# VHH binders against Probable ATP-dependent RNA helicase DDX59 (DDX59), part 35

Target 1, 164 residues: Probable ATP-dependent RNA helicase DDX59 (DDX59), of Homo sapiens (Human) (q5t1v6r416to579)
Amino acid sequence: NVRQIILWVEDPAKKKKLFEILNDKKLFKPPVLVFVDCKLGADLLSEAVQKITGLKSISIHSEKSQIERKNILKGLLEGDYEVVVSTGVLGRGLDLISVRLVVNFDMPSSMDEYVHQIGRVGRLGQNGTAITFINNNSKRLFWDIAKRVKPTGSILPPQLLNSP
Below, E stands for the ipSAE of ESMFold2; O stands for the ipSAE of OpenDDE; V2 stands for 0.75 times the mean of E and O plus 0.25 times the DockQ between their complexes.

## First folded at step 18 (VHH; framework vhh_8emy_2)

Design z05 (from y05 with A33S; at its last look DockQ between E and O 0.62; V2 from the best seeds 0.00; counts 0 for: unsure alone 64.1 < 65)
Fold by OpenDDE, look of step 18:
Parts: structure tokens; C-alpha cells; sequence
Structure z05 (fold): chain B 164 residues (1-164), chain A 124 residues (1-124)
């Protein structure tokens, strides 16, 4: 069962909003997955998370070796990392049962990717939360996401409802 | 106005201990992760340690891990750095710093405020 939250967040405000989420005792359930759309972004944002929030953070993407990625995932499961910033490199079938919060910092490129990323939580009957940032630069999947979230009873931001 | 004031530095022998303090004012102290950074002569600034606003999570540079301990008292708005097993290479001006935001999409930001620093010299 995945609680889906859609937030209207302009690009300059994304980091601040992420940090607010990570500092929210009701939302922050480590380890947390944060999804971004580029490798450099993953590295930079992970550093930002570490420096600004003080949380133990690491990035994972295709430029890291398979061994390194394996160790990162192991560390995630063992509690070595509180935040993992990832591109879409996490394959299907990974059992990340400890993950209870996913943040789509950048909008997924497809609904398939969206479902894949939010599917990192709420496995094996556990409850999880998926927060997705959306704005004027990332409205491509708006209607598809809205259709998916609406049946859950979640309230969509007014910006989304009024967006063409 | 944001103010940070370091104290507790001095001249000590290798293997000794020092405890640095930083008094903060002018902002909500508990809302920010606080950091210690140091700068030795002829070298660039080096990040040393950080502590979360709540005071629970800490991080350390590899060079000081196991020897230094960062802590904070939010009611008194004070940051601390306990330095044990000091080495000559630890000699530097130590700064208390607040980490701020930049306008970049992913960039980590920068230390937007820091104090005047306190000199730590480790020598035989």
C-alpha cells in the first residue's frame, strides 16, 4: 500500500522542499530513496543532502561499478545510509523492504518509470509513502498521475487542477 | 543578523585534547545543520564535521573520524567540537559555519555564515 503525495514545487524550491521533507518526523522514515533524472544530479544532490541536513547520504547511478552499487544497496538495507539519491538504475525485482519513503525529486520520464519508482515502497503488505514533485516544466505525465492518485483520496494541488 | 563566534583554541602538544565552542545568534539555531571547517596556512578550507539541527546525526571527515566529536546544545545555541588525540596536521584555524542554500537545481550550496575562527596549534 503506497500513499501517493503530489506537490507543486518550482525548480528553485525543490532542494528546500526536499530538506523540509527529510526533517519532517512524520514523513522521514529512513532509509529514503530520492530519484533524480541525471547522474551528476544524483552526486550533487546527495552531497547537498549530507551537507545541509547532516544525514548520511549516498548516490547511485550507472557510472558506479556493479560492486559499488551492490555495496550501496547492502548499506541501505543495513542502515548505513539514511538517504540514497538514485537515477533510474535500480532494477525491477529488488527487494527494498526497508524503504518506506520515496521522493521523486525529478519527474519520471514515463508512467512505467513512475510506477517502478514508487513501487520501491509498500512491498509485502507494508505501508509506504511516495512524494512526487511537479511543476510547469514537468507536466507531461500530469493527467496520468492524477488519474492514478485520485482513487486514493489524495488531494491534488490547485496548481495541478488549474494547469492546462 | 547572523553571528557565530568560536572559542577554545590554543597551543597544545600532540596527543592532547581541546574542546572548541561556537556561540550562535541571529537565527533559529535548531533549524540548521552546523559544521566545523578548518584552514591551515597555504591550504584551502577543509570540512571537518557536521551535525544535524536536531543534534542526532553527525558526520566526520575521514581525517578526524574516531578522534573528533561534534555536538550541540540548541537551548543555548552552542556548537561544540571535542578534539582528542590531536596531531600536528590538525593545526589550523577552526571555523564554525552554517550551511546555506544556492539557487542551483542540485548543487550543495555553501557556507553562508562563519565566525572569525579560533587558532589550534599542535606542536611539540
Amino acid sequence: as target 1 above (164 residues)
Amino acid sequence: QVQLQESGGGLVQPGSSLRLSCAASGFTFSDYSMHWVRQAPGKGPEWVSSIRGSGGDTNYATSVKGRFSISRDNPSKTLYLQMNSLRPEDSAVYYCARYGYDSGRYEPGSFDYRGQGTQVTVSS
Scores: ipSAE 0.208, ipTM 0.634, lowest interface PAE 1.2, mean pLDDT 89
Fold by ESMFold2, look of step 18:
Structure z05 (fold): chain B 164 residues (1-164), chain A 124 residues (1-124)
Amino acid sequence: as target 1 above (164 residues)
Amino acid sequence: QVQLQESGGGLVQPGSSLRLSCAASGFTFSDYSMHWVRQAPGKGPEWVSSIRGSGGDTNYATSVKGRFSISRDNPSKTLYLQMNSLRPEDSAVYYCARYGYDSGRYEPGSFDYRGQGTQVTVSS
C-alpha cells in the first residue's frame, strides 16, 4: 500500500526537487522522512530545509550524542518536527512514527535497505508515498528497482529504462 | 528573476515607530521563509527576524524582540517589519532576504537573494 515514485535527479538538482516536493500540497504530509547516505549530509540538508522553507526540520544519525538523540525522540513524539532527515541506520528505529511520505534523497546502497526505508510509509495501516531520487550512481540496482516498481503501475524514468 | 525591493526607511527620533515593506517578485513568495537583515556602518550583517512561508512561526533576534514585528501578505507578495520603540543602535540599512537552494548537494545557501536595502536612522 505504498506508492513508489522513482525520479531521475542528478546530485546538484536534488535539493531543488526536494523543495518542490515539500511545497506540493498534494504530496506534503508531515512528518516527512528524508533519507541521505551520510551523516554530515543529513545535518546540512536539515539546516537547508529549515532556512529555505521555515519547516521544522531535524537530522538524526548514529553520531548524535545520547542527549541529542533523547531530545530528538521527545520532539518527534510531541510532533515538533515536520521533516526528519536521517541516514538509514536510525530510520529503522522510528517504527512508532506515523509517516505518509518518505523521500530517498540518496538511493540506498542495496535493495534490502530500500525496502526497509520505504517500509516507514504505510505503517500501522496508513497509505503513503515513497519518492526516490535515482541517477547513474545507482546503476547496479536499476533492474531490481524496475522489477519492484513496474507492477505498482508507476511510471519509471526513461533514463532508467534505457540503461544498458 | 528574483527581485526584492525594500522601502519605508527614514530619519526618526528615539522611541518612534517605522514600518518597512519589501515587494517580492520572480519566485513563488509563499514557498519561502523570509528574513530581515540589517547592516550598520563598519559592521557585518545582523539577522533581525524571520517568518515562515505560510505566515506563521516568527523569530526575532534578542536585540529587537518585543519591539519589532514581522508579517507578510502572501497574496500581494509583500513582507513587512513593524519597528516600535526605535533606538539609536537600530540605525542601519535594512534588507529583506531569502535563502537559495542552488549551492551544493546538501548545503544551505547564504542570503544571496536580497534587495538594495532601506536606510533607517534613529537620532535626536
Scores: ipSAE 0.514, ipTM 0.759, lowest interface PAE 1.3, mean pLDDT 85
ESMFold2 (binder alone), look of step 18: mean pLDDT 79; pTM 0.819

Design z06 (from y05 with S50T; at its last look DockQ between E and O 0.87; V2 from the best seeds 0.69)
Fold by OpenDDE, look of step 18:
Structure z06 (fold): chain B 164 residues (1-164), chain A 124 residues (1-124)
Amino acid sequence: as target 1 above (164 residues)
Amino acid sequence: QVQLQESGGGLVQPGSSLRLSCAASGFTFSDYAMHWVRQAPGKGPEWVSTIRGSGGDTNYATSVKGRFSISRDNPSKTLYLQMNSLRPEDSAVYYCARYGYDSGRYEPGSFDYRGQGTQVTVSS
């Protein structure tokens, strides 16, 4: 069962909002997956998380070796990392049962990717939360996401409802 | 507005100890990792130590590891640096610092917030 939260967050405010989420005792359940749309972004944002909040953070993307990625995932499961910033490199079928919070920092490129990323939580009957940032620059999937979230009883931001 | 004020510096002999303090205001102190950085004359800034927002996890530069101890009291919004076994090479202005938000999309920014610093001089 995945609790889906959609937040209207302008690009300049994304980092601050992420840090607020990571500092929210009700939301922050390590380890946390944060999804971004580029490799460099993953590295930089992970560094930002570490330097600003002090949380143990690491990035994962296709430029890292398979061994590195395996070790990162192992570390995630073993509690070595509180935050993992990832591109869409995490394959389907990975059993990340310890992950209880996913943050889509950047909007997924497709509904398939969206479902894949939020599917990292709420496995094996466990409850999870998926937070997705959306704004005027990332409205492509708005209606599809809204249709998916609406049945869950989640409240959509007014900006979304009024957005063409 | 974010404010940081260092204190506790002074002139001491090698092998002695000092305890630096930093009073913070203008932000939710416990939400941010805090850092000590130092700058000696003619040298660039050097990172010294970091402590996470909630406390507990700490990191140290190799040059001070085992001698310095960073701590914080979140209720009083105070950061500390216990410096033991001081050496002449530890002489510098010490700054309490916090990272800001860079204008970049992902970047961590820099030590945008720091105080006036406190002078530490270790000399015989």
Scores: ipSAE 0.745, ipTM 0.884, lowest interface PAE 0.5, mean pLDDT 92
Fold by ESMFold2, look of step 18:
Structure z06 (fold): chain B 164 residues (1-164), chain A 124 residues (1-124)
Amino acid sequence: as target 1 above (164 residues)
Amino acid sequence: QVQLQESGGGLVQPGSSLRLSCAASGFTFSDYAMHWVRQAPGKGPEWVSTIRGSGGDTNYATSVKGRFSISRDNPSKTLYLQMNSLRPEDSAVYYCARYGYDSGRYEPGSFDYRGQGTQVTVSS
C-alpha cells in the first residue's frame, strides 16, 4: 500500500511546494520520482532542482536516446541520482525500480496513469508516499480522485470537495 | 528578504591565499545550494563554485579546481571560499549567490546578487 496525499497547489506555487517536500527530512528518502506532463518541463524542472538545492537530479523522457536512458537507469541503481524527473510516458526501465516517494508535480490526464505512477512506490513489506499536486486544471478528474482516495482516510483538499 | 554580504578580499601577490566570507540572512540558509561567482573588469559573470545546502557535494569551474575550496557553516549562515595559489587571472569582484524559484512553472530563476561583492586583486 501507498499513502496517497493530495495537495491543492496552483501552478505558480508548484516549485515552492516541491522544494519544501525535498527539504522535509521525514518525506525525502532518495531517490524521489517526480512526474511532469511534458518533456521540456522534465528537463527544466530537473535543472531547477539541481541549481536551487544542489541535489543530484536528472530527467528521463522518450526523447532521450536509448543509450542515455540506459546510463541514467544504471546511475539510478548505483545511487548517482537523488531526484529523477520524468514524464508519465516512460520506458520500461523505471518499472524495475521502487522508491519511497513519488511526487505528481502535474496531475496525469487519466486515472489509469495516476495508478501506474503511484505504483512506483513501495513493495510488499515496504512503505511509501505519493504526493499529487492538483488544481482547477484537473477538474475532469476530481470525482475519480475523490472516489479513489477518500476510502484510504486521507484528507482531501476543500477546494476539490467543494467543486462541482 | 534575501541579503548576502561578501567580505575578505584584498590585494595579494601571486601564489598567495585568501579566504572569502559571505554572511547570509532573510532565508533558510541550509535549504539552498550556495554559489560563488566572479566578474573581472569588462567581462560577464563567471561561475566559480557551488556547495549543496547540507554542506556535502561541491563543484568547481575547471579554472579553479584544486586551488579553491568552498565550504559553509550552516549554524552561522556563512559561506566561505578558500583561495590558494592565486594567479593574476583570478582578479575579480567575487559575489556569493543563490538561485531563486519564483520564475516560470518549471524554470530555475536567476542568481540573487545581494551585496557589493568583495574585490580580489592579484598583482604580477
Scores: ipSAE 0.507, ipTM 0.762, lowest interface PAE 1.5, mean pLDDT 85
ESMFold2 (binder alone), look of step 18: mean pLDDT 81; pTM 0.824

## First folded at step 19 (VHH; framework vhh_8emy_2)

Design a1 (from z01 with S110T; at its last look DockQ between E and O 0.86; V2 from the best seeds 0.73)
Fold by ESMFold2, look of step 19:
Structure a1 (fold): chain B 164 residues (1-164), chain A 124 residues (1-124)
Amino acid sequence: as target 1 above (164 residues)
Amino acid sequence: QVQLQESGGGLVQPGSSLRLSCAASGFTFDDYAMHWVRQAPGKGPEWVSSIRGSGSDTNYATSVKGRFSISRDNPSKTLYLQMNSLRPEDSAVYYCARYGYDSGRYEPGTFDYRGQGTQVTVSS
C-alpha cells in the first residue's frame, strides 16, 4: 500500500526537487522522513530545509546522544517537527512515528535497505508514498528497482530503463 | 526572473516608526520563507527577522525583538517590516531576501536573492 515513485535527479538538483515535493500540497503530509547517506549530510540538509521553507526540521542519526534522541522523539510526538532527515539506520524511537511520505534523497546501497526504508510508509494498513532520487551512482540496483516498481504501474525514468 | 524591491525607508527621528515593504515577483512567493537583513556602514550584514511561507512562524534578532514586527500578504506578494521605537543603531540599508538553491548537495547556502535595499537613517 506504498506508492513508489522513482525520479531521476542528479546530485546538484536534489535540494530543488525536495523543495518542490515539500511545497506540493498533494504530497506533503507531515511529518516527512528524508533519508540521506551520511550523518553530516543529515545535519546540513535539515538546516537547509528550515532556511528555505521555514518548516520545522530536525536531523536524527546514530551519533546523536541518547538524551538528544529522546528529546527529538518527544518533540516529534508533540508535533514540533515537520521534516525529519535521517541516515538509513534509525533508533528504536523513530520507528514508532507514523508517516505517509518518505523521500530517499540518497538511494540506499542495497535493495534490503531500500525495502526497509520504504517500509516505514503505509504501516498497519495506512497508505503512503515513497519517492526515491536515483542517478548513475546507483546503477548496480537499476534492474532490481525496475522489477519491483514496474508492476505497480508507476512511470520509471527513461535513464533507468535505458541503462545497460 | 526573481525580483525583490524594497521601499519605505527614510530619514526619521529617534523613537519614530517606519514600515518597510518588499514587492516580490518571478517566483511562487508563498512557498518561501522570507527574511529581512540589514547592513550599516562599516559593518557586516546582520540578519533581522524571518517569516515562514504561510506567515504563521516568525523569528527576530535579539536586537530588534519587541520593536520590529515582520508580516506578509501572500495574495499581493508583499513582505513587510514594521519598525517601532527606532534608534540610531537601527540605521542601515534594509534588504528583503530568500534562500535559494546552490551547488552543494546538502548545504543550506547563503541568501541567493536580495533586492537593492532601502535606506533607513535614524538621526540623533
Scores: ipSAE 0.518, ipTM 0.764, lowest interface PAE 1.3, mean pLDDT 85
Fold by OpenDDE, look of step 19:
Structure a1 (fold): chain B 164 residues (1-164), chain A 124 residues (1-124)
Amino acid sequence: as target 1 above (164 residues)
Amino acid sequence: QVQLQESGGGLVQPGSSLRLSCAASGFTFDDYAMHWVRQAPGKGPEWVSSIRGSGSDTNYATSVKGRFSISRDNPSKTLYLQMNSLRPEDSAVYYCARYGYDSGRYEPGTFDYRGQGTQVTVSS
């Protein structure tokens, strides 16, 4: 079961919100996956997480070798990393059973990607949480997200509900 | 407002010890990793040590590893740097520092917050 939380977060406030989440004892369940839409963003945000909080953080994206990516994922499962900032490089079917929190820092480019990313939590009967940041710059999936999340009883931001 | 205030510096002989303190206020102290950085005359800032918010993990620059020890007391919002076996090359202004997240989309920024520093001079 995946609890989906949609937060209206403007771009300048995203990092602050992320760190609030990471510091929330009720939400932060390592290891955490944070999804971003660019490789450089993954590297920089991972560095930010590490430098600001001291959490063990690593980035993963397509510019990293296959060996590196494998090692990162292994480390994730083994508890070597508390936060992994990722682009959409994690293949479907990857078993990340230990992941209990996903943060879509950047909104996915498609509904399929959204489903794929949030599907990284809540496996094998475990409860998971998927938090997605959305704003005026990311209206692409407003309707689809609303349709998907509304039946679950999750609270949607007013901005999303009022969007044309 | 984030405030950091260093203290404990002074003039000491080589081989001696000093303990620096940093009083923090204006933010949730235990949510943030804290850092010590130093700057010697004519040189750029040098990272010295870091400690995560919980205090459970520490890191040190190679130049101070084994001699310096970083610690924190979260209830009192105080950061410490125990400096042992001091050397002349350790002479610098020492700053307590914290990163911010207000710069850029993803960037950690620099040591966005730091105090006025405390002077450490190691000389015979």
Scores: ipSAE 0.850, ipTM 0.932, lowest interface PAE 0.4, mean pLDDT 93
ESMFold2 (binder alone), look of step 19: mean pLDDT 80; pTM 0.817

Design a2 (from z01 with P108L; at its last look DockQ between E and O 0.95; V2 from the best seeds 0.00; counts 0 for: unsure alone 62.1 < 65)
Fold by OpenDDE, look of step 19:
Structure a2 (fold): chain B 164 residues (1-164), chain A 124 residues (1-124)
Amino acid sequence: as target 1 above (164 residues)
Amino acid sequence: QVQLQESGGGLVQPGSSLRLSCAASGFTFDDYAMHWVRQAPGKGPEWVSSIRGSGSDTNYATSVKGRFSISRDNPSKTLYLQMNSLRPEDSAVYYCARYGYDSGRYELGSFDYRGQGTQVTVSS
């Protein structure tokens, strides 16, 4: 079961919101996956997480070798990393049973990707949480997000509901 | 307003010890990793040590590892740096510092928050 939380977060406020989440004892359940839309962003944000919070953070994206990626994922499962900032490089079917929190820092480019990313939590009957940052830059997905999340009983941002 | 105030510096002989303190205010102290950085005359800032918010993890620059110890008291919002076996090359202004995130989309800010520093001079 995946609890989906949709937060209206303007771009300049995203990092602050992320760190609030990471410091929230009710939400932060390591290891945490944070999804971003670019490789450079993954590297930069991971560094920010590490330096600001002191959490063990690492990035994963396509420019990292296959060996590195494998080691990162292994480390994730073994508790070596508390936060992994990732682009959409994690293949479908990857078993990340230990992941209990996903943060879509950047809105996925499609609903398929959205489902893929949030599907990283809540496996094997475990409860998971998926937090997605949304704003006007993601208007194309407003309808689809609302359609998917509304039936779950999750609260949607007013901005999302008022959008045509 | 974020405030950091260092203290405890002074003039000491080689081999001696000092304990620096940093009083923090204006933010949730235990939510942030804290850092010590130092700057010697004519040199750029040098990272010295870091400690995570919970205090459970610490890191040190190679140059100070084994001699310096970082710690924090979250209830009093105080950061410490125990400096043992001091060397002349440790002479610098020492700053308590915290990173900010009010920068670009993903970027880490610099040590956006630091105090006025405390002077440490190691000389025979």
Scores: ipSAE 0.742, ipTM 0.886, lowest interface PAE 0.5, mean pLDDT 93
Fold by ESMFold2, look of step 19:
Structure a2 (fold): chain B 164 residues (1-164), chain A 124 residues (1-124)
Amino acid sequence: as target 1 above (164 residues)
Amino acid sequence: QVQLQESGGGLVQPGSSLRLSCAASGFTFDDYAMHWVRQAPGKGPEWVSSIRGSGSDTNYATSVKGRFSISRDNPSKTLYLQMNSLRPEDSAVYYCARYGYDSGRYELGSFDYRGQGTQVTVSS
């Protein structure tokens, strides 16, 4: 099963929250898959993670060549990367990597994408956690998120529950 | 408040060894990669070495690899740089540093936190 945690995080505070998650020994089970909403953001955040924490981090998005993606997969299988930052589309081969923690740093634009992204967790019968950062920019999806997450027993942010 | 204090610099002959220390306080030391950066007069800062929060992974600039060794003692919140086979080109103020994350949504901050530095002078 996938434990779905929803956190209220304003955009300027997202890096701090991610850093706290990556240093939380109960949550951090490498490799960790982090989703962002733009390619430059994936590159920048991956560098920030590596320089701040020393964790081995890499980005993946559609501007990576097939050769680059193959090298990333090889590195993941060899334990060379502990954090992968992606725009939401994983290349062929990378979909087979088992992860125990997904962080939606940016909320997906649709519930279909949300379900696909959290579906990267818990493959091969492993338990896992998906953490999603939301704020007022995600209002369009509040009802859908509440509907999906409430039955799992996870505590929803008061700011989401109290949204008009 | 984050505080970093370097020590252990001095005047030495070429080929000598020297060990720098950095006392850290005001943050969870184990959570951060720590870095040594040096700055010679009239030059920009030069990254020297880094070490992961756990102490397991180390990296070095090409100019010092094989001669310098970074280490840390997490219980005492202390970072070290062992400098062997010192050369005149190693003369600089050495800073203990870490990156911050307060800038922008995704991007890396500068070395937001560093101490006052310790002078290393290697005469030839």
Scores: ipSAE 0.540, ipTM 0.784, lowest interface PAE 1.3, mean pLDDT 86
ESMFold2 (binder alone), look of step 19: mean pLDDT 79; pTM 0.807

Design a3 (from z01 with P108L S110T; at its last look DockQ between E and O 0.92; V2 from the best seeds 0.69)
Fold by OpenDDE, look of step 19:
Structure a3 (fold): chain B 164 residues (1-164), chain A 124 residues (1-124)
Amino acid sequence: as target 1 above (164 residues)
Amino acid sequence: QVQLQESGGGLVQPGSSLRLSCAASGFTFDDYAMHWVRQAPGKGPEWVSSIRGSGSDTNYATSVKGRFSISRDNPSKTLYLQMNSLRPEDSAVYYCARYGYDSGRYELGTFDYRGQGTQVTVSS
């Protein structure tokens, strides 16, 4: 079961919101996956997470070697990393059973990707939470997300309802 | 308003010890990793040590590892740096520092928050 939370977060406020989430004892369940839409962003944000929160954070993206990526994922599963900032490089077949929190820092490019990313939590009967940041610059999937979230009873932000 | 105030510096002989303190206010102290940085005359800032918000994890620059110890008391919102076996090269202004995140899309801020610093001078 995946609890989906959609938050209206303007771009300048995203990092602050992320750190609030990571510091929320009710939400933060390591290891946490944070999804971004670019490789550089993954690196930079991971560094920010480390330096601001002190959490063990690492980035993963296509510019990292297969060996590195494998080691990162292994480390994630073994508890070596508390936060992994990732682009969409994680394959559909990857079993990340230990992940209980996903944060879509950047909006996925498609509903398929959205489903893929949030599907990283809540496996094998475990409860998981997927938090997605949305704003005026990322409203493309609004209706699709709304349709998906509505049956779950999740509350949509008023901004989403008022901003087609 | 975020405020940091360092204290405990002074003039000491090589091999001696000092304990620096930093009083923090204006933010949720235990939500943030805290850092010590130092700047010697004519040199750029140098990172010295960091500690996780919970205090459960610490890191040190190679130059101070084994001699310095960072700690924090979250209830009193105080950061500490125990400096042992001080050397002349440790002479610098020491700052308690916190990173900010009010920067670019992903970028880490600089040590946007730091105090006035406390002078540490190690000399025979």
Scores: ipSAE 0.650, ipTM 0.829, lowest interface PAE 0.5, mean pLDDT 92
Fold by ESMFold2, look of step 19:
Parts: structure tokens; sequence; C-alpha cells
Structure a3 (fold): chain B 164 residues (1-164), chain A 124 residues (1-124)
């Protein structure tokens, strides 16, 4: 029930692409989880989302207390936040929540983490979408990405398919 | 190209009201949060207020909350700031602004898009 979309997005263009997704009335189904690869990136991107769009956004990472992280995740499900930007540090707590849109703003460094992150989508029989931004920085995972995504019928970026 | 044009400033007495307008063009106005920022002589810019693209959510600096009201008319691509109970310390050039997304991977740029400003002067 998870539609896995892979987009070729160079690092400088990632914010613009995220903005386009969040403004797309057909794709944007709050609440949204956005995954990044570092704590500072989570804080900065969350601020950027809030200031550019006005959406209610907050960050989650390991420098927040366990109580804060729990409250933020509950707020996500209760409508206090429309977008949560996370480093993925919330493994056990994250396993229990379900959303309709996940954006991997940064491709995880392993397929295990990729699977964990997209697993936040479409639980309890609900349909959902996981969108992942890739570029040459993720090339060691291209084969694994293609193997997972091709059976779903989603069109893969030519830059991924034509990579050496 | 992004264009923002403020108007509605003037010289008024303390306690008066003014309504500022900002005409926007060159971008999908409805998609962006819009901001009012003011700058008094010799001071840095001060954020005043913001409004979500839909118009449903507003925020205000503590110094103006309860006195100023931000609004927008998306069909006419116009942003407004209703300023009531004006004080001499509200005197400044007022700018409407939006953020861009061209800077860095995660970083928010400065207000890359703002108008020429409109002068508000509150004096007896």
Amino acid sequence: as target 1 above (164 residues)
Amino acid sequence: QVQLQESGGGLVQPGSSLRLSCAASGFTFDDYAMHWVRQAPGKGPEWVSSIRGSGSDTNYATSVKGRFSISRDNPSKTLYLQMNSLRPEDSAVYYCARYGYDSGRYELGTFDYRGQGTQVTVSS
C-alpha cells in the first residue's frame, strides 16, 4: 500500500522540490514526515518549511529529550504539526506511528533504514506515498533501490538507471 | 520576476490607524507565507507579522500583538497590514516580504524578495 517514488534531485534543488511536494494538493496529506541525515539539517529545514510556507513544522532528533520526542510525535498525529523533520532517531517510537506521506529529503545510508523510514506510511490498510530524493551521493544503493522499486511499477529516474 | 510593491504609509498622530497594502506579482502568491518587516532609522530590520498562504494562520511580534492585523486577498494577490493604536515607536519603513529557497541544502535565506517599502511616521 506504499507508493515509492524516487526523484533525482541534486542537493541545492532539494528544498525547491520539497516545497513543490508540500504545495501539491494531490500529494500533500498532512501530517508529513521528512527525513534528513543530520540534526542541524533537521532544525534548519524545519525552520525553512515554516517560514516559506507557513505550515506548522518542527524537528525531531537525538538532542531532544525522550519526553519532547514523544510529545512531538503525538502532536504530529493530533494535528499540532503538519510537517515533522526527523533524523530517524525515533526508531521504536517511530514504528508505532503511521502517516500518509514520507519524504526522504536525504537518502538514508542503508537500505535497512530506507525500509524503516518508508514503513511509516500506509499502515492499518491506508494508502500512502514515500518520496525519496537521490543523486550521485547515493550511488552505492542504486541497485538495491531499483530492485525494491521496480516491482511496484514506479518509473525510476533515468540518471539512476544509466549510472555505471 | 518577483515584484512586491507596498503602499498606504503616511504621517499620522498617535492613536491613529493606517492600512498598508502590498501588491504581489511574478510568483504563485497563494503558495507562500507572506511577512511584514519594518526598519526604523539606525536599526536593523524587525519582523512584524506573518500569514500563511491560505490566510488561515497569522503570527505577530509581541510589540504589535493586539494592535496590528495581517490579512491577504489571494485572488487580487494583495497583502495587508491593519495598524491600530499607532505609537511613535511604530515609525519605520514597512516592507512586505517572502523567503526564497535557493540558499544551501537546508538553510533559509534572508528575505530575498521584498518591496521598496512604505514610510509610516507617527508624531504629534
Scores: ipSAE 0.572, ipTM 0.801, lowest interface PAE 1.2, mean pLDDT 86
ESMFold2 (binder alone), look of step 19: mean pLDDT 80; pTM 0.812

